# VH-VL binders against C2 domain-containing protein 3 (C2CD3), part 4

Target 1, 169 residues: C2 domain-containing protein 3 (C2CD3), of Homo sapiens (Human) (q4ac94r1171to1339)
Amino acid sequence: SSGLLDVGLRYRRSPRTAEGVLAARTVSISVQIIRACGLQAAAKALAEREPALQFSATVGVNASVTTHLSFLPQGEQRRTHPVACSFCPEFSHHVEFTCNLVTQHCSGEACFLAELLEFAEVIFAVYHENTKSASDIISIESCKEYLLGVVKVPTKELLIKRSGITGWY

## First folded at step 14 (VH-VL; from V6 with heavy chain N30S G54A)

Design W4
Fold by OpenDDE, fold request of step 16:
Structure W4 (fold): chain C 169 residues (1-169), chain A 123 residues (1-123), chain B 111 residues (1-111)
Amino acid sequence: as target 1 above (169 residues)
Amino acid sequence: QVQLVQSGGGLVQPGGSLRLSCAASGFIFSRYWMSWVRQAPGKGLEWVSGIYSAGSTHYGDSVKGRFTISRDNAKNTVYLQLNSLRAEDTAMYYCARQPYKSETSLGNAFDIWGQGTLVTVSS
Amino acid sequence: DIQLTQSPSSVSVSVGERVTIDCKSSQSVLYSGNTYLNWYQQKPGQAPQLLIYAASTRESGVPDRFSGSGSGTDFTLTISSLQAEDAAVYYCQQSYDTPLTFGQGTKLEIK
């Protein structure tokens, strides 16, 4: 991926009651998607194989960012609103993911969130959305989003740093 | 209209390879998790593989190391490369999409399915 | 892996009768208020079709006679008044974690 994404991750303990018999309480992982830069390079690279992106690669992309925590169900993915016509979009987006302190995964055994976070990652995907795609879903060409880049941020530092994880990735 | 159209499959000898394709239309392909589900003759449904919009891939244990899922968002197509095929891989293979809660209200269910492609592994 | 066990494996019911199919999960499929349990109908020679998602929400186009209920690890698909066209195999499925898994299926036949 060409470009950088400015993000922040914070771990917040919440007194919320967890759902299920194994999880008594939940915490919140706060994700901030602040801004991106350098998306033109990514767009240009894609435009070499996708002529439909040639215009956007010159004037600006309509960028949105998806966020997924690797240890959460896929359905928990979140998406920012698109920022129109910019190679340096400012999202100023904040989302919180509710996480069980104790959960069960594929092993069937209870697992503490701390154990999950040690090996987990937050996955960001930056997409360009064609303006025509939202209005004309009948055309296959109009129903395309283009992946500009992917950022994966390990969550292990959330266990160490109370201030959270911040930076450009 | 929203649809998934599959292609590929056929008869192959053990140890052989096939490539399945699933072309999506009528929706924003990149916003969906795509999966392959297979069904052996007279048997139940088995999830084979899935690919996230960001490219993360997952596989059932029975196919790990042999099958490869991929997607081309530009072509609105998901693929399944079947290598080192075995007799037990004989099945109808379906592609299916899974919406995310942020995109739809369908809670990551397989709401749209392809028509299926038959893969027969036999000597 | 999350195992889903359906009961019964097969059932024969007359038209107009109530049918219930149970699905038990080896672990909870609830996360952050979302239940990742779905029900599918598969008629002979066809691809599966989504009936119920999120345990209890009926998919668009699905007849009102189909309903889903349950929470945590115990789920039920109900057909309030069986119709002839409902002859099919029904599957529960979890999308809580990979690998995604299905129940073994329940074959519903019409008497």
Scores: ipSAE 0.130, ipTM 0.758, lowest interface PAE 2.4, mean pLDDT 88
Fold by ESMFold2, look of step 14:
Structure W4 (fold): chain C 169 residues (1-169), chain A 123 residues (1-123), chain B 111 residues (1-111)
Amino acid sequence: as target 1 above (169 residues)
Amino acid sequence: QVQLVQSGGGLVQPGGSLRLSCAASGFIFSRYWMSWVRQAPGKGLEWVSGIYSAGSTHYGDSVKGRFTISRDNAKNTVYLQLNSLRAEDTAMYYCARQPYKSETSLGNAFDIWGQGTLVTVSS
Amino acid sequence: DIQLTQSPSSVSVSVGERVTIDCKSSQSVLYSGNTYLNWYQQKPGQAPQLLIYAASTRESGVPDRFSGSGSGTDFTLTISSLQAEDAAVYYCQQSYDTPLTFGQGTKLEIK
């Protein structure tokens, strides 16, 4: 991969509600997306296949980061604010994913969160939104989002490291 | 007008290959997830594959390892490469888009469908 | 994998009557207030068309005689006053987890 993403993961307890059913017991997985760096290499590599990116690969990308947990619905992804014209953006973004401690399947068998976390990942995707040029203004399809890179952080360390996981990936 | 226009179907022999294309217009293609859904003659709908968050690709069990989905955002086109075709792959193949939001998504339904492309696998 | 089971498989009713179609999911398709259950109509010789998304929200242009309800695992599509043009096959579909799945379909015919 080109570029680096500075992230943190933490296990957090959710406040208990009065509903109290088995599936209603929840915890939160806290995800911090702090910053990225080295995005110029990724932008230049992509610009070899996408001439529309050549300007951004020279001056800076308009970066944002999506994040999601591998066992949650794809529609539950979250996204940072955009940071314009930078190869080392600061996001300082925090998101929490609520997870049931026990999930019941159709067979009646329970699936514990620890079982999911053993093989799960938090997936981060870094995107660039291309800046429109005069030639692009006439078409709605010219507003394009380009994937710069993907980072996958396994969640299994969360099971043994109470203070969480942090670092560059 | 928002539309998906499909091409690339036809008749192939078992073990053969075919590439389906689906060209999008009237919306910002890169902001949507894309899927392929098939329907065997006289049968129900079966989700075949989709391309989702972070460009991740996902496949139905019956096609995993044989089919490959891809997209070209510069050409506003999603593709399905069909390899090692079998008689049971005979179906009408539809492409469909799925809207999503950065923080939430309402149902992630297939809100726009292509016209369908027939694939027939026969000796 | 999430299985969706529709009932009935087929129904034949007269114009003006109320029709209900049920869809049962093998596991919950609800997360954090978001329901990943959708309904489609497919008329003969046509591609499917979205009717209801997120269990109960009507797609733009869909007549208000179509309504959806349910939560978690049990869902119902209701046509409150059947019209001749409603003859079609109806499918429920979940987008909660891959592989995405459809119900087997319910064929609605006019007597």
Scores: ipSAE 0.538, ipTM 0.822, lowest interface PAE 2.0, mean pLDDT 84
Fold by OpenDDE, look of step 15:
Structure W4 (fold): chain C 169 residues (1-169), chain A 123 residues (1-123), chain B 111 residues (1-111)
Amino acid sequence: as target 1 above (169 residues)
Amino acid sequence: QVQLVQSGGGLVQPGGSLRLSCAASGFIFSRYWMSWVRQAPGKGLEWVSGIYSAGSTHYGDSVKGRFTISRDNAKNTVYLQLNSLRAEDTAMYYCARQPYKSETSLGNAFDIWGQGTLVTVSS
Amino acid sequence: DIQLTQSPSSVSVSVGERVTIDCKSSQSVLYSGNTYLNWYQQKPGQAPQLLIYAASTRESGVPDRFSGSGSGTDFTLTISSLQAEDAAVYYCQQSYDTPLTFGQGTKLEIK
């Protein structure tokens, strides 16, 4: 199964702030998560092996999207708010990642962000949160999310401000 | 109760294979990155592998090409497939969770650990 | 890879004394105001336990005598008044970048 995730990516220098010289040496990667489409197919596919998804695969999924830049710390992952009961949710989510223009990721030597971006990627993951699990306050264990799809966008694409639709499987 | 329960270790000959399992309970498994950390007898901790919620995987250099981490969110389980085992792979293997960033960052610390699974590679 | 170097490698201290363990990172583990440096305690025969995360935040259930400090590349774990049960190996760990790495460990013994 496949769907489309509509995202916008921007690469720009961060404006100088009162925080001084450090701000001048940073780049902002802006990510917009606009909407996801085709989630029913994904949900149906999963429902074949996960009965808990059978109902949602029919009426709509509760979708959220995680965003991670591969060259940033794991903890910097962001997540949209959930959009309930839709196979084509609109998120209208915006997040900015502040990146250092120069970092030491490369063998202890100065490494330019451009070099990192050449091999990095933005990773999007679309999840469904089971409503039954969400309503079950008694047991956190009963709460379950299901991965509907993953979209990986090479960060080299950030060289130019871009809006695009990428399919996931 | 939040816990990780491991299984699948044992004694194996060099070149052999093992599959480790780590079953999670008491929390929303899909909201955590999972890692395997090992400790050779009398030695320090070594990160072996990690897997993101989205399925992206990372490996330590010493195990690249030989070990495979995977997860089944439906089963709340993370796995480590150990192939082409070597004597130096002998260690206690721990699974551990790393939380998503929240309002209060945990710095991706390993806040919950499994009990460990001993893997012994010997002729 | 980010290397973490702990000092000392081992130390023997009497109960009630102050103990400091240092951890130096080969590069900064700070990003967007968050420090990706953690401390663990491992007692014999047990799995490691999280003590400090984000350089200075004490994990729930950890006694007040444990504290973490530092920034950038230099970090310190402090035990203000050592207790007998604190005998263990302590590890710093960075979660800034993969591969995730640990310090070599500091063995703390009680005199």
Scores: ipSAE 0.468, ipTM 0.855, lowest interface PAE 1.2, mean pLDDT 89
Fold by OpenDDE, fold request of step 16:
Structure W4 (fold): chain C 169 residues (1-169), chain A 123 residues (1-123), chain B 111 residues (1-111)
Amino acid sequence: as target 1 above (169 residues)
Amino acid sequence: QVQLVQSGGGLVQPGGSLRLSCAASGFIFSRYWMSWVRQAPGKGLEWVSGIYSAGSTHYGDSVKGRFTISRDNAKNTVYLQLNSLRAEDTAMYYCARQPYKSETSLGNAFDIWGQGTLVTVSS
Amino acid sequence: DIQLTQSPSSVSVSVGERVTIDCKSSQSVLYSGNTYLNWYQQKPGQAPQLLIYAASTRESGVPDRFSGSGSGTDFTLTISSLQAEDAAVYYCQQSYDTPLTFGQGTKLEIK
């Protein structure tokens, strides 16, 4: 389905100086989730299969975005605040992921972050939270969120671009 | 009530195929990583496959290329397609949910399990 | 892959006694202050049940006699006073990296 997500990725030194030697062995990947557009098309497409989304597909979706680095534990996923009733939500969300310069993710062997970033990706998932289901405290079973779209941004360019990665995806 | 209800499985010959289903209820399905874990008779637990809410998939080496995990968030269901089954695939298969880190959850563990589905591969 | 090795593989203990089960990871399962090590209990004929997550946090409904400790690569599950109903196989499990892996299990029998 159609839709675009405006994001920014930057490679930074770890702002944490308090960790001493450990701080010197970490970097931060800064992720900015700025805005999305074209979510109505996605919502309409879903509404064809999910009648409960017909209203939201016409009025606006309650959008939130999850962010995950492919080489980090799943539990490290981040989520934006929801933006209510918009097909072009502005999130203005910033998150930083602390990454070790040296890790053992590479088949149990020590490898450098640069090696990971060569093949890694940042995964963004845009969700709609159905207000009817979200407000139904009595029936948690009816609470559903719907995936509107997924964006995967390769991190390899972070290795060469000092300014980071920015743009619509 | 939060629960996972499994279906499918059974007896199949080597080289055959099965499809397992796990239906979730009582929680927001899309906010969880879903996995399949199997246990051969008298053996330990083995992680088989996992799928992110966004659809990214991972597999154990023993099943790569043969098994396929998928999910239908609209139906709150996770599936495991088992192809090219081997005798060593004989096991009780469990589905389990795994929450992401949140204000209410510090862990990343399988906190809810299905009842299990027996898969027997035998000639 | 991250290997988890439990010790002992089996143990027989009397009711009321203290039991400790160790789990050693081939690499650290710590990230950003979170330890991705969990403990499960599996009784005969049942699905596994979560006991401890994040190395030391008890799952809701788990009796206080169960506790988890450790960091980095060395972890311990402790049952302060063994009850008859605690006869089961216990597994440690890491969620740090895929493939997710379990220890080989520790069979706890009641004397």
Scores: ipSAE 0.583, ipTM 0.864, lowest interface PAE 0.9, mean pLDDT 90

Design W4
Fold by ESMFold2, fold request of step 16:
Structure W4 (fold): chain C 169 residues (1-169), chain A 123 residues (1-123), chain B 111 residues (1-111)
Amino acid sequence: as target 1 above (169 residues)
Amino acid sequence: QVQLVQSGGGLVQPGGSLRLSCAASGFIFSRYWMSWVRQAPGKGLEWVSGIYSAGSTHYGDSVKGRFTISRDNAKNTVYLQLNSLRAEDTAMYYCARQPYKSETSLGNAFDIWGQGTLVTVSS
Amino acid sequence: DIQLTQSPSSVSVSVGERVTIDCKSSQSVLYSGNTYLNWYQQKPGQAPQLLIYAASTRESGVPDRFSGSGSGTDFTLTISSLQAEDAAVYYCQQSYDTPLTFGQGTKLEIK
């Protein structure tokens, strides 16, 4: 009922595991990034400190969203393509993070991933890319990005709701 | 030319505070993660702190609660606030950048380093 | 925390020799085909410099005599024909999980 991003999270298991009693099982955490709203207010607030955003704050931002699952390496973040000149972009973007149920032997293989999910979160960051140049060379060199907002969605509800969670955050 | 220029070191008494600065030039600062790495005299490298996507910050166990990393993208500068300093914090402090948005970002290595700033905690 | 252990701690070798430095990680630093292990060279009085990233990829401007190999937990830096300018301390480093960590270093000296 409120928030910056319309997203969905879902937990999926592979029904077939690799051969052998030592083979690890894998699952996927599926993330949908559907759309955003309220970006004009965020852009205007930043433009008070970043004059370079003043034009974009009045006409539209070039929004993209990064997604990171908190217990995976920082380098495993994913990014949407930018949606140009909009305060209510539609992304319709899908990301999957593969996870092992256990790294090594333990009595509760699902409990190892479940222990991570209890305190983990999916972190979404909404950025604007703002350029001052019409030239391809200058645009490449002078491209800057500005953080518009951060949304953190806890993963613990995935332990209970197999159909996932969805909504505005 | 890409470079990181550091300042703010010096001699301080135990329990004191310092703020280290690292000014970036020659690249789009906002597109890089930044870290601080220290090296005590005659010893190896120790990662101290990093600032990552979404502004998240992380710290080594030896400095957690005492040090604070921050960045100002308008000034192309990353800072490390050192509080409650101890003799064991005596070291050369380096800032370093980590690419994360390109092919050269594989491994998220420290590809560019500052010149180092000496912090001495004595007396 | 992920510990990185290098061996040897030091080595003294002649110009032209082949040198190998090993790095063993306490946990895998591989995710979905991406390896988060890097190698640095530090000469006396200087900041470290990146040599190899992602286990096996040379940084731009690094001589071909430097190569990296390995996966998962066991990694090797190789200098195929040592030159006098290679005298330095070498570190492996992981960016898989915070806190980020370095190996204890390997001091390479010229006889």
Scores: ipSAE 0.598, ipTM 0.828, lowest interface PAE 1.7, mean pLDDT 85
Fold by ESMFold2, fold request of step 16:
Structure W4 (fold): chain C 169 residues (1-169), chain A 123 residues (1-123), chain B 111 residues (1-111)
Amino acid sequence: as target 1 above (169 residues)
Amino acid sequence: QVQLVQSGGGLVQPGGSLRLSCAASGFIFSRYWMSWVRQAPGKGLEWVSGIYSAGSTHYGDSVKGRFTISRDNAKNTVYLQLNSLRAEDTAMYYCARQPYKSETSLGNAFDIWGQGTLVTVSS
Amino acid sequence: DIQLTQSPSSVSVSVGERVTIDCKSSQSVLYSGNTYLNWYQQKPGQAPQLLIYAASTRESGVPDRFSGSGSGTDFTLTISSLQAEDAAVYYCQQSYDTPLTFGQGTKLEIK
């Protein structure tokens, strides 16, 4: 009875930056945020405790999605542009998170990306922004955001599936 | 203008519980991450807990499993529930905000601090 | 967990002198051009205050005599001309990975 988010995850090796350089110790986790649907139920549930959302829960939400890879700094989260007044927005958004295949610590201990991916996840958060127009987004009221839902997709299957992970969550 | 006002400290017996509150004003509370940082008497600063995007919560190793951070964006307030308190939890507890959307979000520093709330755990 | 080690642990210096404080991280705190290392000043009986964020950027209202520099693991806070009001404890802090951590602090005293 809650909304769904259509996403894709892929493992990609980083291209060589210089011809013949074989220090390809960097890979990318590619994240696609395709679309969402069924957001009205989430908006109505929030409106029960957030009266300011009552209008948007009836008419449509201004949705955006953040994404973050669980073992990277919190500050490296990414965000789609908002899609206005919809309960089934299409984002068609692509991000890449560069990761070292092997990381070294001061102690000399190495950590392999595969070990991190075994228990990591990509976290998606869907927000509504109370935005009427570009001029209104400067005011404190127009900039307030509300969390509609959270989706967590484990990265473990990237170790197995060459085509990546796609689908509704 | 911009401020964090703390409350809820005091004297508690070992094994007891306490709830700290931090009320925000002068900024859009929902657009900031919030953390708790403590300082034992005569000691340095120790990060205790933080609440981040998507409501995710993280804890320092010394308090994991005993403390719980939460926030109420409608009330512009962040909370820290302290359970199973020990003598080593005696400290001044600060709430602090972390920008993540502004031009000053680089480094995700603690740019605004509360004045602190003393928690004393002793028999 | 990322540990931060500051040096020196304390220093006593006269007004007008230059002071440097070092911070070494057990792991790099740099990702994709973004540095997650910050500096704070804590005066006696007060809450900490942000001085420098992202290794080298001065917070608004912080005097020009404070500057920060460093690599992904080695960082330095410099006070170019010490004033009496600078007596405080200084901390480095990383926001790269949870648990977030502080250095042990450097106490700066006026002779």
Scores: ipSAE 0.501, ipTM 0.814, lowest interface PAE 2.4, mean pLDDT 85
Fold by ESMFold2, look of step 15:
Structure W4 (fold): chain C 169 residues (1-169), chain A 123 residues (1-123), chain B 111 residues (1-111)
Amino acid sequence: as target 1 above (169 residues)
Amino acid sequence: QVQLVQSGGGLVQPGGSLRLSCAASGFIFSRYWMSWVRQAPGKGLEWVSGIYSAGSTHYGDSVKGRFTISRDNAKNTVYLQLNSLRAEDTAMYYCARQPYKSETSLGNAFDIWGQGTLVTVSS
Amino acid sequence: DIQLTQSPSSVSVSVGERVTIDCKSSQSVLYSGNTYLNWYQQKPGQAPQLLIYAASTRESGVPDRFSGSGSGTDFTLTISSLQAEDAAVYYCQQSYDTPLTFGQGTKLEIK
């Protein structure tokens, strides 16, 4: 099924501080998550296998997006707040990942950030989450999130496009 | 109560296959990462496989291409398919949960473990 | 891959004594204030149990005599006044990068 996510990626230097030696060896990869569209088709496709999604597939999904940079720890994923009841949500969300310009491995070999970016990806996952009512009578096992789609954007173009990467994916 | 209940172990011959199951209850299963960790007799712990962000799957080098992790969020169950089994795969296999959405997510530790299931590979 | 080396491999001490277990990582496991180093206790015939996460935070229900400390590569688990029920194997573990890895374990015995 068709669905699209409008994102932007750019490379930025970390600001120098009173502890500037540390900051001088780091950069930020800035990620903007602007909006999505086409989520109804994704929700309807899932509803064929997930009856709990039937209502949301006709009315609107509560979409949120996670972002992960492939060479960072899995625990460093970031998540937007959900946008309620929409098939074309506007997130207007910004995250930054601090990265070291050079790292050393156990073999003593230096690894430059440029080498990591050549093969890395930014991974976006779009979820629907059931919105809880004001009631406290909800089984924890009945509150589920559903994966609507995954988008992977290679980072290698950041090595040559100084203004960054933007567009629909 | 938070609980992981495992099943599916047993005795198999080299080259054989098994499927391990781990059924979860007491938490929103779809919002957690799940891993398998094994322990050979008299040995330490070895991470085997995990299913992580955006449903990505990862494997230890010793099991890549032979083992497959999967999950069924409708059944609150994670599976490990063990194929082309070898004698060195003989171990106690544990499933374990990793939180990633709260303050307790720091370190991404295995905070809840199943009871373990024994896999024995013998000729 | 990130290797974790524990020392000592085993130790035998009396109840009430202080025990220190070290864990050294081949690479830093720190990112932006998050330390991806955890400690587990495994008693004979049981599944491992989480003891300390993020280098220094005790899991709920863990006695105050257990404490963790460390930097990006060097970590220590301390038991300040050993009890008989603390006899177990202790493991450090990193969740910084796949494959996730454990230290080789430290067996703690009571004299």
Scores: ipSAE 0.510, ipTM 0.816, lowest interface PAE 2.4, mean pLDDT 84
Fold by OpenDDE, fold request of step 16:
Structure W4 (fold): chain C 169 residues (1-169), chain A 123 residues (1-123), chain B 111 residues (1-111)
Amino acid sequence: as target 1 above (169 residues)
Amino acid sequence: QVQLVQSGGGLVQPGGSLRLSCAASGFIFSRYWMSWVRQAPGKGLEWVSGIYSAGSTHYGDSVKGRFTISRDNAKNTVYLQLNSLRAEDTAMYYCARQPYKSETSLGNAFDIWGQGTLVTVSS
Amino acid sequence: DIQLTQSPSSVSVSVGERVTIDCKSSQSVLYSGNTYLNWYQQKPGQAPQLLIYAASTRESGVPDRFSGSGSGTDFTLTISSLQAEDAAVYYCQQSYDTPLTFGQGTKLEIK
């Protein structure tokens, strides 16, 4: 895949307000999805295999980004709103993930968040929604999304960098 | 109109291979986790494998190293490659979708199921 | 792995009666205010159908007589007034962590 994603990850040690006693046992990981660029190359590559993408590969893609923290339940993934007709979409998206400082491993042993973060990653996936397919409301079956690229950012640096992780990936 | 249609399966000898397919329609396939769940004759449900929209895969211990889950979002299809099949793999195999947490969904359950595909491993 | 244990394994109940099925988890399936516990109904020769998700939210199209309750490690599926068509096997399932796991099932028969 081609293209870059500008993201920011921050580790916040302060508990969220109004969550009671459980808040004292949680931290927040802030994820910012700022913008992407260079998505045309990815779209063109896909268009070679999917003729339906020829138009979008020329004029612009409808991009959205999913975010998943590898150590969280699968249902905790998030998705941005789509940005229409752009190879350099500006998302300006912000999301916070509540993380338990201590969790019970499936083995029954307690696991600290620091241990999880050492080997965890934040997974970003950039998708294009085909407008020609999506415009046919009558046939949702024709609505297709295409994976333009995947970015995986290791979380281990959050343990040592107070400023967090920022940059293009 | 939202549905999963399965194909593949059948009778195979021990050590053999099969490939199951599950075609999605009526929804945006790429927005969902996809899983395979199997049920041996007269037994309960067992989760076999799951795949994230971005391609991350997970497997039950009983099938690790033998089964491979994959998906083609362009074709709205999820696959399960069954290798090194054993008699204990005999089961009805279901594909199912899982939504992620969103503004419209708070659940993370198997809300849509395929019709099932029978896999029989026998000499 | 997270183990789910259902009770009873089987039950026979008359039409119109109240039925409760319990599901116990080997560990909490609560995360960030969300409970990752679901209930399914499977009739003979059919694929499972979702009844309840997030412990207590009824799936669209599911009759009001079905309800889910509980938190943490203890959960209950309740049928307030059993109907003949409710004869089936019921499963609890956790989606908190992989591998995803199901209870062993509860067979509900009509007297």
Scores: ipSAE 0.130, ipTM 0.763, lowest interface PAE 2.7, mean pLDDT 89

